# VH-VL binders against Active breakpoint cluster region-related protein (ABR), part 3

Target 1, 199 residues: Active breakpoint cluster region-related protein (ABR), of Bos taurus (Bovine) (a6qns3r647to845)
Amino acid sequence: VKISVVTKRERSKVPYIVRQCVEEVEKRGIEEVGIYRISGVATDIQALKAVFDANNKDILLMLSDMDINAIAGTLKLYFRELPEPLLTDRLYPAFMEGIALSDPAAKENCMMHLLRSLPDPNLITFLFLLEHLKRVAEKEPVNKMSLHNLATVFGPTLLRPSEVESKAHLTSAADIWSHDVMAQVQVLLYYLQHPPISF

## First folded at step 18 (VH-VL; from c4 with heavy chain D107E)

Design d5
Fold by ESMFold2, look of step 19:
Structure d5 (fold): chain C 199 residues (1-199), chain A 122 residues (1-122), chain B 107 residues (1-107)
Amino acid sequence: as target 1 above (199 residues)
Amino acid sequence: EVQLVQSGGGLVKPGGSLRLSCAASGFTFSSYYMNWVRQAPGKGLEWVSYISYRGSYTDYADSVKGRFTISRDNAKNSLYLQMNSLRAEDTAVYYCARELVPSGYYEAFDIWGQGTMVTVSS
Amino acid sequence: DIQMTQSPSSVSASIGDRVTITCRASQSISSYLNWYQQKPGKAPKLLIYAASSLQSGVPSRFSGSGSGTYFTLTISSLQAEDFAVYFCQQYYSTPYTFGGGTKVDIK
């Protein structure tokens, strides 16, 4: 279900699954080695996701007892399985072009314009996640997760080509897909390193 | 200096209309969700409405839904509350408020306007 | 709607006293709770956000704790400027509801 539908239904600005998973990671996962990189148990991840999807009141009970890597995995799965990526299908080509700009001033203007182009529920949820990921990276000496590591995990998760965009890559699939993944990582890394102050 | 300066209140009869204004300065207004909160004389606080960055998403307390419209003009750094079909129970001081952070990470109201009195009486 | 029940409704206290104000939510709101101070004729002032995080410029004698459905605001040693009304507010979901307030008054 689209993020704007979820937030309207929940009467929240950011989906509960995002807020609650982030809160739990902040509470007891911020010092977990490899948080977001280490895979949690897949059946636990699916079970927790299903409880959130059903809006089950048992959510808080499951969160308190769930392995923190499964909670981190649930957050990743949520974003991965959105019917449209958080940064949207429509803006994917623009993000790919913007991050490739060589002039730093042009890149900054483009990347900030792209944020302003997101639907507001997507934008606030993205900024929410960025805030959290920066806090995780601040504890890198303990958790071993740099900004680059987090961008590697979340870049491709938040920014994916559409079916139409995928078909446009008919030349050399292996080299084009490798370049796309690198660019997806660089987009997220850019915002982690240059937090938006104004948009 | 970060501030919110309000105007537009007054006395109005039941069924009447008023438009409240809230002028922002000292921060990037367009980067924040904005809120209205009201307080009836001698009573507690009641959240009224919020509006998203560009105004494309809004929400309202049930008591004002359909009668009040929140809006913003980011070019003028201004927030508005159009109040129609006013009732005696809408009598309150109305505050505009900024959320603590642009990111929604904390949804606290850290900057408030000075308040504008709206009195609805026959 | 999430109801916020604040207790006590008033307390009479002296400078130097420890004052504790409680706030109960009708359902779990995780840590999504704020505390405000309001003096007569003034807008509310944010004291605590996210249940326990102290707002910039707020004295360290103020502290917040709790999660789920039960929260407290503590003033460890009451000062003259602390005589005011205090409100809790949940931000788990809209409508963002406030407690009824606690008036801290001069004994």
Scores: ipSAE 0.763, ipTM 0.890, lowest interface PAE 1.3, mean pLDDT 90
Fold by OpenDDE, look of step 18:
Structure d5 (fold): chain C 199 residues (1-199), chain A 122 residues (1-122), chain B 107 residues (1-107)
Amino acid sequence: as target 1 above (199 residues)
Amino acid sequence: EVQLVQSGGGLVKPGGSLRLSCAASGFTFSSYYMNWVRQAPGKGLEWVSYISYRGSYTDYADSVKGRFTISRDNAKNSLYLQMNSLRAEDTAVYYCARELVPSGYYEAFDIWGQGTMVTVSS
Amino acid sequence: DIQMTQSPSSVSASIGDRVTITCRASQSISSYLNWYQQKPGKAPKLLIYAASSLQSGVPSRFSGSGSGTYFTLTISSLQAEDFAVYFCQQYYSTPYTFGGGTKVDIK
């Protein structure tokens, strides 16, 4: 289900699953070594995701006892399973082009324009996530998660081509695929390293 | 200086219409969610509506759904509340309010307009 | 809708007193709670956001605590300018709802 639909249904600006997972990570996981990099138990992640999907009232109780890496994994899984990536598949080519610009001023203008081009529900959720990831990175001395590490974890999840484009890309050379992944990481890293500017 | 300046209040008969305006200055208006909150005389605060960055997403209190419309013109740094089919219970001071941060990390109202009185009376 | 219940509705105190206001939610709202101060004829002023975060420019004598369904606003040493009405507000989900308010007046 698209973010815009979920947020309307939940009557929240950011999906509950995103807010709750972020809250738990900040509460008891932000200093965990390798947070978001270390994989949680798959069955735990799936169970937690299922509870969120079912709008189960016992979510809070389950979260309190859940392994923090499973919670972190649930957040990643949510974004990965979105029918449309958070940064939209429509804008994917433009993001790839924007991040490749050599002129800093042109890049800034382009990346800010693209940010403003996101649907409002996507934008606020993205900004919400960025703020969280920045907070995580502030604890790098302890958790060993730099902005680059976090960008590596989330970049390809948040920015993806359409299914059609993805299939086409799979037929491409491995080096091209690697280049795209690198670009996806660089896009997220760009927004992590630049403060939220007026949009 | 960051501020919100309101206008458009007044006296109106039941069933009438009124449009409130809120002019923003001192910040990038389009980077913030905006809200309307009202307060009946001698009563508490009641959230009325919010609007997203570019106006594509809105929500309303049940008490005003179908009658009130929140909108914004980012080119004019302006927030609006169109109030139709006004009722006596809509009598209140109406405030426009900005949410705390552009990221929406905290949905608190940190900047308020000065308020505008709306009186619905026969 | 989430109902917010404040207590007490009013409290008389003297300068220097410790004042505690409570806010209860009808369901868990995690830490998604704000506190506002309102003086007569003025718009509300944000004091605390996210249950315990002090808004910039607000004196340190103000503090917020709590999570889930129970929250408190504390004024450690009441000052003359603190006589006002205080409101809690949840932003867990829309419609956002406020407590009924607590009037802090002079004893």
Scores: ipSAE 0.905, ipTM 0.945, lowest interface PAE 0.5, mean pLDDT 94
Fold by OpenDDE, fold request of step 19:
Structure d5 (fold): chain C 199 residues (1-199), chain A 122 residues (1-122), chain B 107 residues (1-107)
Amino acid sequence: as target 1 above (199 residues)
Amino acid sequence: EVQLVQSGGGLVKPGGSLRLSCAASGFTFSSYYMNWVRQAPGKGLEWVSYISYRGSYTDYADSVKGRFTISRDNAKNSLYLQMNSLRAEDTAVYYCARELVPSGYYEAFDIWGQGTMVTVSS
Amino acid sequence: DIQMTQSPSSVSASIGDRVTITCRASQSISSYLNWYQQKPGKAPKLLIYAASSLQSGVPSRFSGSGSGTYFTLTISSLQAEDFAVYFCQQYYSTPYTFGGGTKVDIK
């Protein structure tokens, strides 16, 4: 289900699953070594995701007892399972082009324009996530998660080509795919390093 | 200086309509979710509505759904509240309010307009 | 909808007193709670956001605590300018709801 539909249904600007996972990570996981990099137990992640999907009242109780890496994994899984990536497949080519710009001013203008081109529900969710990831990175001395590490974890998940484009990439040379992944990481890293305070 | 300046309001009969305006200055208006909050005389605060960055997403209190419309013109740095089918219970001071941060990480109202009195009376 | 209940509705205090206001939510709202101060004829002023974060420019004598369903606003040493009405507000979900308010007046 698209973010715009979920947020409308939940009457929340940011999906509950995102808000609650982020809150738990910040509450008890932000200083965990390798947070978001270390994989949680798959069965736990799936169980937690299912509870969110069912809008179960026991979500908070389940979260309180859940392993922090499973919670972190649930957040990642949510974004991966979106029918449309958070940054939209429509804007994927533009993001790839924008991040490749060599002129800093041109890049900034392009990246800010693309940010503003996101649907409002996607945009606020993205900004929400960026704020959280920055907070996680602030604890790098303890959790060993740099902005680059976090960008590596989330970049390819948040920015993805359409299914058609994805299939095309799979049939293409491995080097092309690797370049795309690198660009995806760089896009997220850019926004992490350049906080969009206005748009 | 960051500020919100309101206009509109006044006296209207039941079933009538009014349009409130809120002019923003001192900040990037399009980067913030905006809200309307009202307060009946001698009563507490009641959230009325919010609108997203570009107006593509809105929400309303049940008490005003179908009657009130929140909108914005980012080119004019303006927020609006169209109030139709007004009722006596809509009598209140109406405030426009900005949310604290663009990211939505905190949904608090940090900047308020000065308020506009709306009186619905026969 | 989430109901917010404030207590007390009114409190009389003297300058220098410690004042505590409580807000209870009908369900868990995590830390998604704000506190406002309102003086007569004026718009509300944000004091605390996210249950315990002090808004910029607000004196340090104001503090917020709590999570889940119970929250507290504390004025460590009441000043003359602190006589006002205080409101809590949840932003866990829309509709956003406010407490009934607490009037802090002079004893």
Scores: ipSAE 0.929, ipTM 0.963, lowest interface PAE 0.5, mean pLDDT 95
Fold by ESMFold2, fold request of step 19:
Structure d5 (fold): chain C 199 residues (1-199), chain A 122 residues (1-122), chain B 107 residues (1-107)
Amino acid sequence: as target 1 above (199 residues)
Amino acid sequence: EVQLVQSGGGLVKPGGSLRLSCAASGFTFSSYYMNWVRQAPGKGLEWVSYISYRGSYTDYADSVKGRFTISRDNAKNSLYLQMNSLRAEDTAVYYCARELVPSGYYEAFDIWGQGTMVTVSS
Amino acid sequence: DIQMTQSPSSVSASIGDRVTITCRASQSISSYLNWYQQKPGKAPKLLIYAASSLQSGVPSRFSGSGSGTYFTLTISSLQAEDFAVYFCQQYYSTPYTFGGGTKVDIK
């Protein structure tokens, strides 16, 4: 279900699953070594996601007692399974071209325009996640997660080609596909390294 | 300087209509969700409505849904509240308010207009 | 709607006193709570966001704490300019609801 549908239905600006998982990681996962890199137990992740999908009152109890890597895994799974990626498949080619620009001023204008082109629920959710990931990286001496590590985890998760584009890549050389993954990482890294975003 | 300057209040009979305006200056208006909040005389605060950056998404308190319409004109840096089918319980000071930018985002109202009085009375 | 219940409704205090205001939510709102100060004839002023984060330009004598359903605003040493009405506000979901207010008066 698209983020815009979820936020309208929930009467929230950011999906509850995103807000609640981020807050729990902020509370007790910020110093966890390898947070977001280490896989949580798959059955725990699926159980928590099912409770969120059902809007079950057990959510808060499960969050408080669940392994933090499973909570981080639930957040990643949510974004990975969106029918439309957070940064949208429509804008995917534009993100890939924008990050490749050589001139810093042109790149800045393009990358900020691309954010403004997102549907508002996507934009606000992305900026919420972005600020969280910056705070995680501030604790790198303890948690061992740099901005680059986080971009590697979340770049391909948030920015994906459409199914049509993905099938076209299956017929192409592996070098073209690995370039796309590197660019996906660079897009997220660009925003993670950016000063606080204001339009 | 960052400002929200309001206009359009007044006295109106029950069932009537009124349009409130809020003019923004000193910041990039199109980067912000905007809200209306009201306060009945001698009473607390009640959230009325919000509108998204580009105006595509809105939400309303149930007490005003279907009667009030929030809108914005980003070219004019202006926020509006069209109030129809007004009732005595709509009597209040109405504030426009800016939310924090989502970078560091929390749904908090950091800049407020000066308020405008709307009186609904026979 | 999520109901926000503030207590006390009013308090009389002297300059230098420690004042604590509480706010309870009808359901868990995580840490999605703000505090505002309002003086007569003026718009509210944001003090605290996200339950405990101090807004820029707000004196450090103001602090917020809490999560879930129970929250506090504390003024550690009351000053003359702090006599006002204080409101909590949840932002877990719309409608964004406010507490009924707490008037802090000079004793």
Scores: ipSAE 0.291, ipTM 0.730, lowest interface PAE 4.9, mean pLDDT 87

Design d5
Fold by ESMFold2, fold request of step 19:
Formats: structure tokens, sequence, C-alpha cells
Structure d5 (fold): chain C 199 residues (1-199), chain A 122 residues (1-122), chain B 107 residues (1-107)
């Protein structure tokens, strides 16, 4: 279900699954070595996702008892399973072109314009996640997760070609796919390294 | 400095209309969801409405839904509340408010306007 | 709608006293709770956000705690400027709702 539908239904600016998973990671996962990189148990992730989908009143109890890597995995799964990636299919080519600009001022103008082009629920959810990931990286000496590590995990998750584009790429060289993945990581890294975003 | 300066308000008969304005300065207005909060004389606080960065998404308290319209003009750094079909129970001081952070990470109201009194009486 | 119940509705206290105000939510709101101070004729002032985080410029004698359905605001040593009305507010979902207020007054 699209983020704009979820946030309207939940009467929350950011989906609860995002807010709740982030809050739990902030509470007891911020010092976990390899948080977001290490896979949680798949059955735990699916169980938690199902509880969120059912809007079960026992979500808080389940969150408090669950392995933190499963909670991190649930957040990643949520973004991966969105019908459209958080940064949208429509803007995907523009993000890929923008990050490739060599002039720093042109790149800055382009990348900020692209954020302003996102639907508002997508934008606030992205900024929310970005804030969290920056806080995770502040604890890198303990959790071993740099901004680059986090961008590697989340870049391809948040910024993906559409199903149509993905099928077209099946007929192209592997180097094109490798270049796309590198660019997806660089897009997220750009925003993670950026001073607090202002429009 | 960061501030919200309000204007509008006054005395209106039941069924009447009024438009409140809130002018922002000292911060990037278009980066924030904006809110209206009201307080009836001698009473507590009641959230009225919010509006998203570009104004494409809004939400309202049930008590005002269908009668009040929140809007913004980012070029003028201004927030508005159009109040129609006013009732006696709408009598309150109306505050515009900014959220603490643009990202929605904390949804607290850190900057408030000075307040505008709206009185609805026959 | 999430109902926020504050206790007590008023407190008579002296300078130097420790004052504790409680706020109870009708359902769990995680840690999504703020505290405001309001003086007569003025807009509310943010004191605490996210249940326990102290807003910049707020004296350290103010502290917040709690999660789920039960929250407290504590003033460790009351000062003359602290005589005001205090409100909690949840931001778990809209409509954002406030407690009924707690007036802290001179004993």
Amino acid sequence: as target 1 above (199 residues)
Amino acid sequence: EVQLVQSGGGLVKPGGSLRLSCAASGFTFSSYYMNWVRQAPGKGLEWVSYISYRGSYTDYADSVKGRFTISRDNAKNSLYLQMNSLRAEDTAVYYCARELVPSGYYEAFDIWGQGTMVTVSS
Amino acid sequence: DIQMTQSPSSVSASIGDRVTITCRASQSISSYLNWYQQKPGKAPKLLIYAASSLQSGVPSRFSGSGSGTYFTLTISSLQAEDFAVYFCQQYYSTPYTFGGGTKVDIK
C-alpha cells in the first residue's frame, strides 16, 4: 500500500511501522554492531510485518521482545516492498542524472529540487529516515556503521528502477546494473553527508 | 530571529467568516509542516489543523472539518486559516505554530505566533 | 481520539519545592509526548519533547519521563518564574490532543 494512503489512514505523517522500528533501534539498537547490515531471522521479520499489517494492539509488546536485527530487517522489508520506491519511479532517472553532475553547485541545485518534487508524505518519511540514519552513523565507533555502509544498505532499497525498467535491463550488460547500484548508493550518501536539508 | 507574526481576527456574528494570517520570518518556511492551535478563554489547548510542505496534504480536528480551510503561500512565507460558518464555540485565541524539526522526527511546537483573538457572538 | 488526562489539576507550592505533574493517555502513545508551559496572555512554550528530551534553553530543573500511557514532568526546585499552567500533548496521531492543564500556583 502506498505511503500516502497509509499515512492518511493512520493519521500519522510518517507510517507507524517506520516510526516504531526507528524508535526501537534508537532505544536498544544504536550500539548493535552491524545494525541494518546484519540480517535478522526471516520468520521474525515476517511475523512483525504481519502484526503491523493487521494493526495489532500488541505491537509494542512484540517490539520490546524482538531481536533488534529483526526489527531493523522489518524496516528494510517495508521499504523494499512498497509498490513504488520511497524516492518514486517517476524521479528515478532524474536522481541518476543528478548524482552524475560534476559541477558541485549544479548538483546541489538539482538534488534539492528533486527532493522538493517528491510527494509530501514521501518527502517527510525520507527526511525522517535520513535523520535516524545520521544518528546511527554518529555511533559508528561502537556499531561499525558508517554513512557509506548505511547508504549501501538503503540506497538500492529506496531508489529503484520500475518493474518495466528492471525487465529492460535484463537484456543489457551487467556493467550497466553495477553502475546503477553504485549511483543509487551515491544518491543516498549525498543526502546523508549533506548539512540539515533546507528548501 | 525566528518568529511568527499573526494578523486578522476580531468579532464576528454566528454564521460569519473570518480569515487569519500568519507571517513567518527567520527560517525556511517551506521546509516545515505548519499548524493552527486554539485556546478558548480560560480553557485548554485544542489542535485545529496542519498543512504539509507544499499544501497538498491537510488534516483537521473534527470540530472544524468542512468549515475551516488551512492554506499556505510559500512565496509569501504566509500561513492562512479561512474560517466559515463560525459558531460561538469557535471563540478562542488562535495560534499558528511551527514544528520543532522539518523531518517530523519530533512533532513538537517550538515556535508559536503571538495569538489572534476570534470572538463569535450574536 | 486519544484522551490525555493530567493530574493534579492544580498544585500550591513554594519556591524550592519539588513538583511532579502526571499525564495519562487513553492508549499507548509510545514516547510521543511533549510538555508545554504557558503563562497568562502568552503562547505556550515547549519544555520537553519526546517524553524526556529537554528543549534548548530550558533550565535543567525540568525533566520528563515515561512511555506508553503514563508520563511525568518534574520541576526539581521550583523558581518564581515557574508559576504557570503546564500541558502535556501527544503526537502519536491526529488530532493531536492536550491534557487539561496543571496550574502551579503560589502556596
Scores: ipSAE 0.820, ipTM 0.921, lowest interface PAE 1.0, mean pLDDT 91
Fold by OpenDDE, look of step 19:
Structure d5 (fold): chain C 199 residues (1-199), chain A 122 residues (1-122), chain B 107 residues (1-107)
Amino acid sequence: as target 1 above (199 residues)
Amino acid sequence: EVQLVQSGGGLVKPGGSLRLSCAASGFTFSSYYMNWVRQAPGKGLEWVSYISYRGSYTDYADSVKGRFTISRDNAKNSLYLQMNSLRAEDTAVYYCARELVPSGYYEAFDIWGQGTMVTVSS
Amino acid sequence: DIQMTQSPSSVSASIGDRVTITCRASQSISSYLNWYQQKPGKAPKLLIYAASSLQSGVPSRFSGSGSGTYFTLTISSLQAEDFAVYFCQQYYSTPYTFGGGTKVDIK
């Protein structure tokens, strides 16, 4: 389900699943070594995701007993399973172009413009996630998760081409695919390393 | 200085309409969700409505749905509340309020307008 | 809708007193709770956000605690300027709802 539909249904600015997973990670997982990098148990992740999808009232109780890596995995899975990536498929080419700009000023202007071009529900959710990831990275001495590590984990999940474009990409040379993944990581890293400028 | 300055309001008959305005200064207006909150005389606070960064998403209290419209003009750093089909129970001081951070991480109201009185009376 | 029940409705206290105000939510709201102070004829002022985070510029004598359905605002040592009405507010979901308010007046 599209983010805009979920937030409308839930009457929240950020999806419950995102807020709850983030909160739980910050509560008891933020200092966990390899948080978001270490994979949780697939069955736990699926079970938790299903509970969120069902809007089960026992979500909080389930979260309290769930392995933190499963919770982290659930958050990643949510973004991966969005019908449209958080940063939208429409803007994908523009993000790729923007991050490749060599002039710092031009890059900044472009990346900020693209950020402002996101739908409001996507934007606020993205900003919400960015702040969380920054907090996670602040604990790098303990959890060993740098901004770059987090960008590597989330970049390709949050920024993806359309299905048509994705299929075309699969037919591309391995090197091209690698470059695209690298660019996806760099886009997220850029926003992680730069404070949200007025938009 | 970060501030919100309100205008509009006044006395109106039941069924009438009013438009409230809130002018923002001292911050990047388009980077913040904005809200309206009202307070009936001698009563508590009641959330009325919010509007997203560019105005594409809004929400309303049930008590005002279908009658009130929140909007914004980011070029003018202005927030509006169009109030139609006003009722006696809409009588209140109305406040515009900014949410704490652009990211929405904390949905708290850190900056408030001075308030404007709306009186609905026959 | 989430109902917020605030108590007490009023409290008389003296300068230097410890004052505690409670807020209960009809369902779990995690830590999505704010506290405001309002003086007569003035707009509310944010004191605490996210249940326990002190807003910038707010004296340290103010503190918030709690999660889930039970929350408290504490003024460790009441000062003259603290006589006002205090409100809790949940932002777990819209419609955002406020407590009924607590008036702190002079004993």
Scores: ipSAE 0.904, ipTM 0.945, lowest interface PAE 0.5, mean pLDDT 94
Fold by ESMFold2, look of step 18:
Structure d5 (fold): chain C 199 residues (1-199), chain A 122 residues (1-122), chain B 107 residues (1-107)
Amino acid sequence: as target 1 above (199 residues)
Amino acid sequence: EVQLVQSGGGLVKPGGSLRLSCAASGFTFSSYYMNWVRQAPGKGLEWVSYISYRGSYTDYADSVKGRFTISRDNAKNSLYLQMNSLRAEDTAVYYCARELVPSGYYEAFDIWGQGTMVTVSS
Amino acid sequence: DIQMTQSPSSVSASIGDRVTITCRASQSISSYLNWYQQKPGKAPKLLIYAASSLQSGVPSRFSGSGSGTYFTLTISSLQAEDFAVYFCQQYYSTPYTFGGGTKVDIK
């Protein structure tokens, strides 16, 4: 289900699954070594996702008792399963072009323009996630998660080519994977290193 | 100086219409969701509405839904509330308010306008 | 809609007193609660956000605590300028709802 539909239905600016998983990670996962990198148990992740989808009254109790890596995994799964990636498939080519710019001023202007081009629910959810990931990285001495580590985990999750874009690049899988994945990571890393203050 | 300056308001008959304005300065207006909050004389606070960065998403308190329309003009750094089909119970001081952070990480109102009085009386 | 029940409705206190104001939510709102102060003829002023985070420029005698359904605002040593009405507000979901207010008066 599209993020704009979820937020309208929930009467929230950011989907509850995102808010609640982030809050729980902030409470008891911020010092977890390898948070977001370490996989949680798949059956726990699917169970938690199902409880969120059903809007079950027991969700907060389940969150408090769930393994924190399963909660982190649920957040990642949510973004992976969106019908369109958070940063949209429409803007994917523009993100890839923008991050490749060599002139720092041109790059900054382009990257901020791209944020302004996102639908508002996507933009606020992305900014929400960015703030959280920056806080996780602030605890790197304990949790061992740098900005680069987090960008590696979340870049390909949030920014993916459309089906049309994927088919247009009928080339060696190794070449496409390594090139696009590096750029996807660099886009997220850019925003983590240069958090938008004005857009 | 971060500031919200309100204008509009006044006396209007039941069933009438009124448009409130809120002018922003000292911050990047387009980066914030904006809100209206009202307070009836001698009463508590009631949230009325919010509007997203570019105005594409809005939400309203049930008591005003269908009668009030929130809007913004980012080129003019201005927020508006169009109030139609006004009732006596809409009588209140109306405040515009900015959220604390652009990211929605905290949804607190840190900057408020000075308030404008709307009186609905026959 | 999430109902916010604030108590007491008023309190009379002397300068230097410790004052505690309680806010209860009709359902869990996690830590998504703010506190505001309002003086006569003025807009509300943000004191506490996210249940316990002190807003910049707010004196350290103000503190917030709680999560879930039960929250408190504490003024550790009441000052003359603290005589006002205090409101809690949930932001878990719209409509955002406020408590009924607590008037803090001089004894």
Scores: ipSAE 0.740, ipTM 0.880, lowest interface PAE 1.3, mean pLDDT 90
Fold by OpenDDE, fold request of step 19:
Structure d5 (fold): chain C 199 residues (1-199), chain A 122 residues (1-122), chain B 107 residues (1-107)
Amino acid sequence: as target 1 above (199 residues)
Amino acid sequence: EVQLVQSGGGLVKPGGSLRLSCAASGFTFSSYYMNWVRQAPGKGLEWVSYISYRGSYTDYADSVKGRFTISRDNAKNSLYLQMNSLRAEDTAVYYCARELVPSGYYEAFDIWGQGTMVTVSS
Amino acid sequence: DIQMTQSPSSVSASIGDRVTITCRASQSISSYLNWYQQKPGKAPKLLIYAASSLQSGVPSRFSGSGSGTYFTLTISSLQAEDFAVYFCQQYYSTPYTFGGGTKVDIK
């Protein structure tokens, strides 16, 4: 289900699954070594995701007893399973072009414009996530998760090409695919390093 | 200086209409969700409505849904509340309020307008 | 809708007193709670956000605590300027709801 539909249904600006996972991570997982990099148990992740999808009232109880890596994995899974990427597939080419700009001023203008081009529910959710990831990175001395590490984990998940473009890429050289992944990481890293305090 | 300055309001008969305005200055208006909150005389606070960055998403309290419309003009740094089919129970001081951060990480109201009195009476 | 029950509705205190106000939510709202101060004829002023975070410029004698369904606002040593009405507000989901308010009067 599209994020705009979920937030409307839940009457929450940011999806509950995102807010609750983030809250748990910040509560008891933010200092865990390799948080978001370490994979949780797949069955636990799927179970937790299913509970969120069902809007089960027992979500809070389940979260309290769930392994933190499973919770972190659930957050990643949510974004990966969105029918369209958080940063939209429509804007994917533009993000790839923007991040490749050599002039810093031009890049800034382009990246800010693209940020403003996101639908409001996508934008606020993205900003919410950015804020969280920055907080995680602040604990790098303990959790060993840098902004770059976090960008590597989330970049390809949040920014993806359309299905058509994705299929085309699978038929392309491995080097091209690697380049695109790197660019996806760089896009997220850019916003992590340049907090959009105004737009 | 960050501030919200309100205008509009006044006395209106039941069934009438009013439009409230809220002018923002000192910050990037389009980067913030905006809200209306009202307070009946001698009573507590009641959330009325919010509007997203560019106005594509809005929400309302059930008490005003279908009668009130929140809107914004980012080019004019202005927030509006169109109030139709006004009722006596809508009598209140209305406040526009900014949410604390653009990210939505904290949905607190940190900047408030000075308030505008709306009186609905026959 | 989430109901916020605030207590007491009124409290009389003296300068220097410790004052505690309670807010209970009808369901868990995690830490999504704010506290406001309102003086007569004025707009509310944000004191605490996210249950325990002190808003910039607010004196340190104000503090918030709690999570889930139970929250408290504490004024460690009441000052003359603190006589006002205080409100809690949840932002777990819309409609955002406020507590009924607590009037802090001078004894």
Scores: ipSAE 0.927, ipTM 0.961, lowest interface PAE 0.5, mean pLDDT 95

